Miniprotein binders against Pyridoxal reductase, chloroplastic (PLR1). Designs and how they scored, part 5

Target 1, 350 residues: Pyridoxal reductase, chloroplastic (PLR1), of Arabidopsis thaliana (Mouse-ear cress) (q56y42)
Amino acid sequence: CSNNTSNITTFKPLKLPLFWPWQKVKMGPLSVSPMGFGTWAWGNQLLWGYQTSMDDQLQQAFELALENGINLFDTADSYGTGRLNGQSERLLGKFIKESQGLKGKQNEVVVATKFAAYPWRLTSGQFVNACRASLDRLQIDQLGIGQLHWSTASYAPLQELVLWDGLVQMYEKGLVRAVGVSNYGPQQLVKIHDYLKTRGVPLCSAQVQFSLLSMGKEQLEIKSICDELGIRLISYSPLGLGMLTGKYSSSKLPTGPRSLLFRQILPGLEPLLLALSEIAKKRGKTMPQVAINWCICKGTVPIPGIKSVRHVEDNLGALGWKLTNDEQLQLEYAAKESPKSMIQNIFQTR
Key: E = the ipSAE of ESMFold2; O = the ipSAE of OpenDDE; V2 = 0.75 times the mean of E and O plus 0.25 times the DockQ between their complexes.

## First folded at step 2 (miniprotein)

Design T3h2 (from T3 with K6W E10L E17Y E65L K69F E72L E76Y)
Fold by ESMFold2-Fast, scan of step 2:
Structure T3h2 (fold): chain B 350 residues (1-350), chain A 80 residues (1-80)
Amino acid sequence: as target 1 above (350 residues)
Amino acid sequence: DEERIWELMLKVLKLAYEARKLLEEGVSPEEIAEKLREIAKEFEELSKELQKLGAPDEIVKRVELLAKFLNLVAEYIEKS
């Protein structure tokens, strides 16, 4: 009788669970799901062991996210190692174009890419051309969000104004619907906001490391500024590179380069990991789901990384419910009582 | 001192670019690992110079972390 869409629209509204993917949040002119996904692992041979044989599973993971209402996907022009430089953008573009689930609604996907502040990008024209190259790899005519990947203020302030002008030109030329920044601290965030405002360009997003491991003074100041200025905070590394999953201990470290950070930080996280475990068990949820849900409760849009179908399945369980204020406070208190926290990104500015 | 700190940070950027280029364009794992260790050693020397000039501890620590990270990446490549 009725198809899937007409059946949904004819029912009287049930009390909807909190933070469902269809309960979009505003991000400048965009409407995005409460959680997105990052694609840093796609094409990364060195840190994540990417192989082309994985592409089918990555495409399945992408389709699963779409089927469950996720519409925000974050990538970068620097993602992909060696000869695979730009591979994350190429894979995302291919998956969007070929998607059986989208069927001509490719423009409903919000693609956020980041343009690296490489020292050889010395003109606004070169930065605009970086945007055009990303559009070409993604096989789309317009980005949802074009982002500056990091600030050069601490070491090349003259270059930074050039890159900001590049963002303005991308917006004015209609290559991006919105502009954002990544790894900007409180002072630089206000400065770029004010600069863009003088050019008639709204600053729509600020992507920073934000999690139960990264809620120090700077993160809280950035969040406060975002709230005041109408900027949406995109929280990257919401699981602390895996430290909040409960899979690791000081005696069971991950393989590869992450082991250095884990060796330094993980032994000092016992109070936080215990609190996460207890709330997860009480709620019938996983520790990653609780950690992601906490980021959403703080008004941020987290972008956990996808490496497999299983990761997407688990992370989707962060949606459709909400931590109580008491549970949020319990986690925040446990994080504060933990003697260690995450180290700031090296390009995080003041 | 601010001008000298700036000059050292420009060198950090140049070395970071060279490290990325090695990872993006390099063909031999052994050569990539060897050159990353050389760059890591230069970051260690730059970190010490920045410390001597009174650069903020946060900047010094970030450069030290770059050196440690590149050494770990080199070790990972060699072990693979």
Scores: ipSAE 0.000, ipTM 0.298, lowest interface PAE 12.9, mean pLDDT 83

Design T3i1 (from T3 with E7L K11F K14Y E18L E64W K68L N71Y E75L)
Fold by ESMFold2-Fast, scan of step 2:
Structure T3i1 (fold): chain B 350 residues (1-350), chain A 80 residues (1-80)
Amino acid sequence: as target 1 above (350 residues)
Amino acid sequence: DEERIKLLMEFVLYLAELARKLLEEGVSPEEIAEKLREIAKEFEELSKELQKLGAPDEIVKRVWELALKLYEVALEIEKS
């Protein structure tokens, strides 16, 4: 151990940030934290058990994330229960507007929202209006990233070109700083990249299911394409809807619809869960922190969901350290040895 | 626009196939049916909004028929 020869200890102790400025990730014209947060659970009563009594805790969780340097928040115009009326966007917008931590620097937050490829969105003008509606709900003048939530190529290819033109117009009108896509497979990802390039619009991000439960051939192909084309992969469900937390077993299932998925998959994850537990104990970390850190080590930007202050506190512990190459390989081999993995999102295209 | 109505029909058929796959994967029939009814309600509201904006009666009727198809799929799933 070395003696500290500076006089720093005579003053209030300096707290190190959870990540250094050079660890911020470039995403098109944006500079984002190495991990963001998703707001899928916000307003979702049916799937996630959301209640309005949670709003104070969600706001505290949001402020904690900001305090620790998180600047990327992912939402969607389809998030929430009921009439598909943007409940998640409204909550995020309220928290940004009211934030005492931001103190007039609301524009430093990168809001990534996703526009659903609803069957009634048949014109580029309607899609631009979807963006304007999201801006209204979020109470902001410009989005960080405007994303197409899924591809219509397999069932409505003519609609998809219209939606792509909508993304182009959003960018050209300055409604979004960058454009991205969600649930795009390898073939369709190349097609939209090339299309947008002919219009002078760079494709900034590709959001797909990516985790130790979702690292199959298709995910690896998407990652390779992203790396080659300068697209950033945003990894959603980095904890497998909670299966990688170590909190659940066949005798302790989550409430709600997730319990059905957990009954089918969780018993087949023993090798992976054991490896996560072993590395977590060795590192003095939690299993979720290890699983999220793995996504970061792969060069993706994970967006775990916010449900409580404790979830944010735990997930923030995924920052400030890195798994060794040997630890990453151990987790990957354990995942391959596990007889079960996550099912592919039905909206994901080829 | 006949071609755009055809694309809406294709999407409704896609949602029916999606519901069938979710049912086969063990998702609750009641939960699938409820989500389909939520989507059907959105089509119903779209039909009413189009009528308010003076869209041709034929277009309004076609969109309403798509809402009814989704309600029918939900009922069928709920019974399985």
Scores: ipSAE 0.000, ipTM 0.166, lowest interface PAE 19.4, mean pLDDT 82

Design T3i2 (from T3 with K11L K14W E18Y K21L K61Y E64L K68F N71L)
Fold by ESMFold2-Fast, scan of step 2:
Structure T3i2 (fold): chain B 350 residues (1-350), chain A 80 residues (1-80)
Amino acid sequence: as target 1 above (350 residues)
Amino acid sequence: DEERIKELMELVLWLAEYARLLLEEGVSPEEIAEKLREIAKEFEELSKELQKLGAPDEIVYRVLELAFKLLEVAEEIEKS
């Protein structure tokens, strides 16, 4: 990416790259695209206004991502509201099974699912059964990554150890190729890493809120620990639920409950949005592409939400180039100067 | 009943996120405190609905604990 300056200044007709424009990144035993996609919106009627009539468009978006070298897809057993609980896993499984592009290479897709720390999951056997239920919904024999969705350390520490034993058993039984966690803070991340290590299980990934809106002290400390321990950080909400797209203002809010969040945060993001806009224009890129690229430049693997073909087309433009160190610093300074940011998820531990 | 319990848990997760945003961003301490109390009332009603649906005591307890914590924070904000 060091020669992007040359490519910017020279418009050579017929210069078509014959290689994928990015390198795969290592995530434990896995080789993944530098950006994946999250499926939180699939089946979510409350926050994202999901309707089953959207399924055809979601399948087309999935195929487009796959055709362009994306092999990491993140879901969860809790995704899907009400009667649609588990719908995200069911849709992802259906799309993988039906994919014409895969042609029997279904195992080349890295499926990362998350198992909810529900209060009724009180035994390691129940947690292993949660994994088996996800495999059934996904219609696959093995997950790429099995993740604990959140820590119970702050309110049910004895349950936490049981859930960790469940992750160990999933790995030992070959139900998952790798084990990860979500919403783990710096102290708890070290504790689970060390616990799993005593059982011969490597901790592959830590999924946390990480973006230009979420790069506070704890996020930076988590990133430092991940780098030290050989854990890959998966950055969720890399666009801040859409606030970093440049599509919204006080007079143009998103539909649904997100409008409440946007009214509180968006007015205080002007310095950051201006910096994103300026770099995007200079680079011939979109604001979402710059925001996602920043996460990649920090060594994380972002998982923006897959909602439509157009969103996937746009997000794919985040790949194959890199922000300079000066551009990264400009964005980070603008974020620090912005009076608003996303605050930490309530389920994220210390 | 199980599907309804899962739907209510999704709502609890969303309300927790909304409460988190209010802790940093209100127009006035009084308005923030009032919004937190409103969310706490929602959590209390959710705990009652969960109990009526036969949810395990542990779930009901967790939701009530979140309501209590929001009320505690609201009181602390007003104690200025």
Scores: ipSAE 0.005, ipTM 0.270, lowest interface PAE 11.2, mean pLDDT 81

Design h2 (from F2 with E23Y R26L E30F K66L E70W K73E R74L E77L)
Fold by ESMFold2-Fast, scan of step 2:
Structure h2 (fold): chain B 350 residues (1-350), chain A 93 residues (1-93)
Amino acid sequence: as target 1 above (350 residues)
Amino acid sequence: MKIRVEIRVESDDPEVLRRIAEYIKLLVEFISKKYGVKVEVEIEERDGELRIRVEIEGDNPEALELALEWLEELIELLAKELGAEVEIRIERE
């Protein structure tokens, strides 16, 4: 639902969730907002140009998200470059603790963190200790979702079983309410699901690159398996690193490493960008709102990056309405007609 | 296209340097297979310092840039987890 002004959508949190213009989504034992936010940019100086002077703005953006009913925030123990390693978790924990909007209800926020499959994490006990370290940085007693950040199956298959045992122990010890995985392909997703099920642990989420730029055969197979097994797909990079925002063109590229990627892919996206622009105009919405809404309509929970108050304001406008089936098909057709798409993450397994 | 990455890692612990070197070899092999790019690696150890030179060559600029982004992020991550100091320098041709 949009308000009386164009391009700005806000909601006032009420004690009764039935007043929301959208429904919560079931994710295992959890009830989450249909869109969450990712914190990859928090502390990331290399890819996202993070500076500590941004922290006040990030806190304001976090509060705005909470005020509008967002309760899912995704982070990782690896987020934060150089000496800022772990900074994303530290900032999220600080913002939750200091939140005036929560006022003692900090446990209503669903924190999803990811544990890196580092080569020196060789025992299940070390992996459980990684979870405890994340809880310390976040200043909370229990995670909503504890996730394995990537699979080691292709290069260290024996380590993967140890990390899976670590996830089992986190759940059994009550350190996490649910467990999930990230960057798992169709074959590995089935294998971990079965491994956890035999140990009484439900696999609740699978986080993978999914967007109008990442809806190839593999993504569709992962989505199909998730639906079959009762796993919720968390879609990361729902805006394609910014390519679906309409903000960039061949004459206006982002700075840094993304500029070469954009130069190669962006010209090949004209049919998709035109379709997004047309639908956005007809709906009185922005292109990012349409792209995110498409992910929600596909039954995924997108986690766009939280970088500024303006980005959160815009992304919130993706909620409270739905693309028609015909609009979804038009976007999907335009995406297939576009000669370029995103390449899979290097840790994405089969 | 060709990208050169030079990495310097400092640590007082030889075991830390050895472990970082082994992981970088694994990561390079994985990236090469995943993106179908040609990767050459040279690792030199001297006086508590690792000097690592990586050359990535291929015909797909998107694959090269994505490989580079993940390599940078992972190497900084490894260094911090093991308590080593890291400097990364990148040259594009």
Scores: ipSAE 0.006, ipTM 0.416, lowest interface PAE 9.4, mean pLDDT 82

Design h3 (from F2 with R19Y E22L E23L R26W E70L K73F E77Y K80L; at its last look DockQ between E and O 0.66; V2 from the best seeds 0.00; counts 0 for: pae E 7.3 > 1.5)
Fold by ESMFold2-Fast, scan of step 2:
Structure h3 (fold): chain B 350 residues (1-350), chain A 93 residues (1-93)
Amino acid sequence: as target 1 above (350 residues)
Amino acid sequence: MKIRVEIRVESDDPEVLRYIALLIKWLVEEISKKYGVKVEVEIEERDGELRIRVEIEGDNPEALEKALELLEFRIEYLALELGAEVEIRIERE
């Protein structure tokens, strides 16, 4: 007496590429915006020219990012100048706590912090305590991602195993939702992945220098391993410390140690800067937006550094569109034709 | 040809200073190998401060300049990551 009323869908649900804003990206158990923001400049007086008078503008920049759907913010317990006081974590924690946009929804923010591989961190318990200290500075109960900031394999290989056990304990104790690493090369990335797997802990993310200036053989190998093992690559310095913005020249150099790097590298970037400029003009976009979009098109999650509201406004324009395969190839070819590229971080392992 | 570099590193944490000293010794060895230059390092720890004297010597001025640039950048970056203040003074012969 009953009628059969069932419908069979003849297609699988698909995420529509034309939907704005952009799709969230899966990163282990996390759902993150396709671009995050790095807070390395927050509290850094030397390299980035930080001053406390900037705090109000940085808070406005943070709110603007949240309002536009950014939910990933990267920091570190070593970020700051003059002392190991966690200035960047303290500022981020203050902004999250005081946020009008997040009122009652602080858990929607994915905080990724990095724990330094300091030589006095000789026990897994000390490393877990480093995580607890970061949580205290951030004023949160749980991190989205707890990361080992660099590998000790090249100078203290026995310490590295202790630090890895510390990451396992952070995860097991529920202090972090996911664990990751930074500045790990292809060999060390496989080793830590396998170690964590034996302990029942998935490796969620690998943060490395990756941009149109940093897409050499090693970076491409890291990306390939990440894709194979289900690890998300977080690309830091996606603008090459500012070299890909188009605002610097031999007559317009930044202050501090970046000036030395720019004098050596910038003159050898003309083919790449020209290609970025041409695509930017064609798209009605800025050069930084194209460079960041390229990182996203490669399947990475870039974390450009934020110093001002204007930087956030510009970087947000990297979202909601996609470079064609031909445009990506044009940029990659121009990068290969450029005689210079970025210098690797001192902590980058093999 | 010789370039002399004087580096002062300040930190409230003496263990950070010792770690920076260790890493600078390692960096100097890597830079020496990479550019084929002779690098000598003298490190002195005094009252919350590291005083580092580096002499880079070689016959190729291009290699010397690249070695210096890499050394400066890496030391600034290291100090930044470890929360130490750094001052670098360069004297070219």
Scores: ipSAE 0.147, ipTM 0.584, lowest interface PAE 5.5, mean pLDDT 83
Fold by OpenDDE base, look of step 3:
Structure h3 (fold): chain B 350 residues (1-350), chain A 93 residues (1-93)
Amino acid sequence: as target 1 above (350 residues)
Amino acid sequence: MKIRVEIRVESDDPEVLRYIALLIKWLVEEISKKYGVKVEVEIEERDGELRIRVEIEGDNPEALEKALELLEFRIEYLALELGAEVEIRIERE
């Protein structure tokens, strides 16, 4: 009687890393939540219908994000239009200062702002002054991440070198804890990385449009370079300005400035929207939550925009779980069936 | 075939208008190279307003329409990012 001891291989459940807000992601010297929030809606009237009567709602949304362990907030000195120029930074600074949740730990918030490459910023000193003006609006002594908002390489290559030296000076003066860039293509990203490295300044982040609508060859190359160089990719527009929400279709376009963009892209997006809907239903999640979770699964830090408590709650549901590799591939396949990709930022370099 | 595009940009920030004007000049050069079309651009700045006239010329109708589509989209997206208002009118000859 041969006792076949069936070796029950106890499959230790592969504890797939859950993307909890307390599971911080490295971004140079910083530790950030696996998702941040973008504040482009704060002070933007044209796209987002901002009104000052919304400030209390934005404050509640900010508090709820903090309470749920979000510590990365992305802004820019260009956010807010006309009389509301810099309003996003002003609001963020006010909310950080007034936050009851922070209890004197305002420095636990990682503010990542972006400094516009405006044509009149012709000296490194003027670019450093832009950083100081952001600090004044934010009412803080040091930024988490100072970012160059776009490259001028394509139209003003001499200005770009001045702006890079401005980033070095911001870091050396202790005005920023880390330096980042936005809208840099693969070749220009390597150049700025090498320029900063030789000066002892770590490039910690690259912010690009990265989503199921923006995952082309160039975005994958940027991601590969970021992974190689130890740069954290920040994915802006993870929802494709709302196209990945399922709220809109070819028969149900948004009103206002997004209508033309959506009219051009939505007619080929049905396979991707279907795949998002099916996976969302199977997971007991929303389509936005699936789309954001995909960005995290790709090793990026998404920064979805928030305007309300509801948007925070919905986006927080993208955390605490992970798409399988098969679900990721299903979404990526469906995304490739779309004949039109999202248009890249005009300033995105090669 | 020729396409005329009239673009009106409004902003309360004159620096935004100047910046859009610079970017449009660059954009039309990139469109010209990408699609092999001839592009001419005239820009007039007035108080709080840019008036931009773009002429796109070429022998391939598909290239002209793609050039136009990219021009419109880039200008709208740029205006959105900078908080400017944009009106675009198109005439085909």
Scores: ipSAE 0.022, ipTM 0.535, lowest interface PAE 3.0, mean pLDDT 88
Fold by ESMFold2, look of step 3:
Structure h3 (fold): chain B 350 residues (1-350), chain A 93 residues (1-93)
Amino acid sequence: as target 1 above (350 residues)
Amino acid sequence: MKIRVEIRVESDDPEVLRYIALLIKWLVEEISKKYGVKVEVEIEERDGELRIRVEIEGDNPEALEKALELLEFRIEYLALELGAEVEIRIERE
């Protein structure tokens, strides 16, 4: 397993951590693990097959992540389908509260959540209320990171100003330790950074789809802007919804809604998948571990999904090592030679 | 040349359905501009579902197929992002 454990009955060897404290990453006032976990699957019955019977396994997976030094967990007020609206936040809050490993230090977990730009959220006060509702579901007094889930600049520019003022108020009221954005393109990212700076609010993180399937000119420009402005990039979908796992092929598709996207994208990925497989074999790693490690090597914080204990065990193996520069270039060249890539989120702006 | 696309979206949250309808109208306008094709959209909301009929028309068959490919791709991704069930049927004339 990726935890480097030993079971020798005649003595108790020391267990080494998957990463050391100096490998933590700065996000404004926060110190976060070099990888976090996304909770999109928690309460998502349609896409991820969530059932409440899974809650015990999800809690065990959360505890495993925590025991291995992960402190960043990303959620959203929109996570959970139908009657389970907000369920991801409720589960995360429950697991934090019930964790024996966090006794007396629950505030060392960095909870990042996102506030959806629903069309009925028309005032900055409504976004502040959305933040308070998130805090209530999470049963915590303060978020680590409060994030705008997406920009409305492309279709509702007046609501965009409301979003920005909502973030300012959340910060000024002490509801969040840091602020961030999700799905902001290069131009809009600079604009909100400058606006927040004028208001005395540092923009600490930007979350976008960033992976070997989503590293086009715009995504690289976003990363460059983040590096220049001191914004930490959080990489979502680092495995391309599972396309980078090697589990699927054009003749072996996942069930459910992902199969529709996989049919369009996966047939064009052979050069990239072969490069991932070759490096994984050479390193004694898995293809997911290589893909996630690449995101870490780029200076981003990836947030792969957390769904099961085995899923977490596999993803933790992305920690504690680094692709060489040559291996990174090999992967990037193979990604360029693959004619298909993940389409960008429809909400991402210019 | 015409391509007809029928899209069914189901959700038990009527606000999600209304939001998806808005985004699909925006998406088809962007596709029309990108490929220089004529796009007509009819949207009906009924008891927990949207029924969307898109008609794509133009003189360039390659532009029509690219428009269709992008439409299908974006709708599939949108359904994944919003947790909505979607079914797409395509008829070429």
Scores: ipSAE 0.024, ipTM 0.519, lowest interface PAE 7.3, mean pLDDT 85
ESMFold2 (binder alone), look of step 3: mean pLDDT 82; pTM 0.775

Design h4 (from F2 with R26L E30W K33L K34Y E62L K66F E69L E70Y)
Fold by ESMFold2-Fast, scan of step 2:
Structure h4 (fold): chain B 350 residues (1-350), chain A 93 residues (1-93)
Amino acid sequence: as target 1 above (350 residues)
Amino acid sequence: MKIRVEIRVESDDPEVLRRIAEEIKLLVEWISLYYGVKVEVEIEERDGELRIRVEIEGDNPLALEFALLYLEKRIEELAKELGAEVEIRIERE
């Protein structure tokens, strides 16, 4: 026996999770895959170019996600343009109901929907009815997570208390397994947590814009509060609406309204896009996979959008591996060195 | 469907007017992005005054009403924080 071995040995006595789809994370009473998917593009004709001819492809994309262990799907009652209002929920419900991959186990899917804080939703009963309408469109008896889509604290604080009572009633009536919020800042997040706790309702999730483009002081403070209070952060727009994909430049902008934002922000992202590209090449991964993996490394559950089978296939490659601490720091430094970042959601509260 | 908003902001401090103009430019880009609506903005700066015209067009009436509500409240809050006077006039179709 000697202390000098002729072989190089690697000591890794701890086996760390690599964010496999079956390595579920806790979200209140729920167990969800480390990445979910959002359905904002479903029924959105203006921003995302939705057409009904896309429905077959979207259904195939949904099935691919299920087949690969994804069980969290985020939607909203406001998703869908004009006469297609609610179309995202209707499509998701149809795909779940028709799924051959689920084999009659449709309740294994965690559906998270968001209820808009519309100015005419002035009673808790109206908000409960919004939940019932979502259940009807989704063709399910119970939601995984019922979420308040944004806070009214800055312009209608009395309405917000009414909406919070609506969330309490949804939970007490068994219409939702858990409740969450979206676009809540640090102060409002603590307030709703305490309000719900005194009524016996746990706050399970806080959905906010969070990515390498949206890791400012406010997002980090929200994450800190979530960790302290046992709330899971759901990170929306983990790819910066497509800016972190590497597909776009000042000479190759996306079609539609996103081009307005891209013209202002994309030219200032060169250091970050270079760092993403270098790490992606080194790892044999794509830039979107690296950006999503970074969100998971921060302890969030990202919900990139489903637009096509190819997008789902690519995003699934964000799982089954982990960025090193040094790679995470390299990306964070590059983001800080980039002169531009994502602008705040207009519904984001303090 | 289309909503037209005319905004007048008054301040003795030209830096306050500049800051409000920049905030409005950012707000209209966010509104367009998050609601899938077309937004056009015209800003005219004169001594002691900003005259702003915003046109929001889209198929979702709910998105248009929220875009309007948020734009109005955000501008009022910003003007109050910076000590400017604001007047907002709204025309709907």
Scores: ipSAE 0.006, ipTM 0.263, lowest interface PAE 10.3, mean pLDDT 83

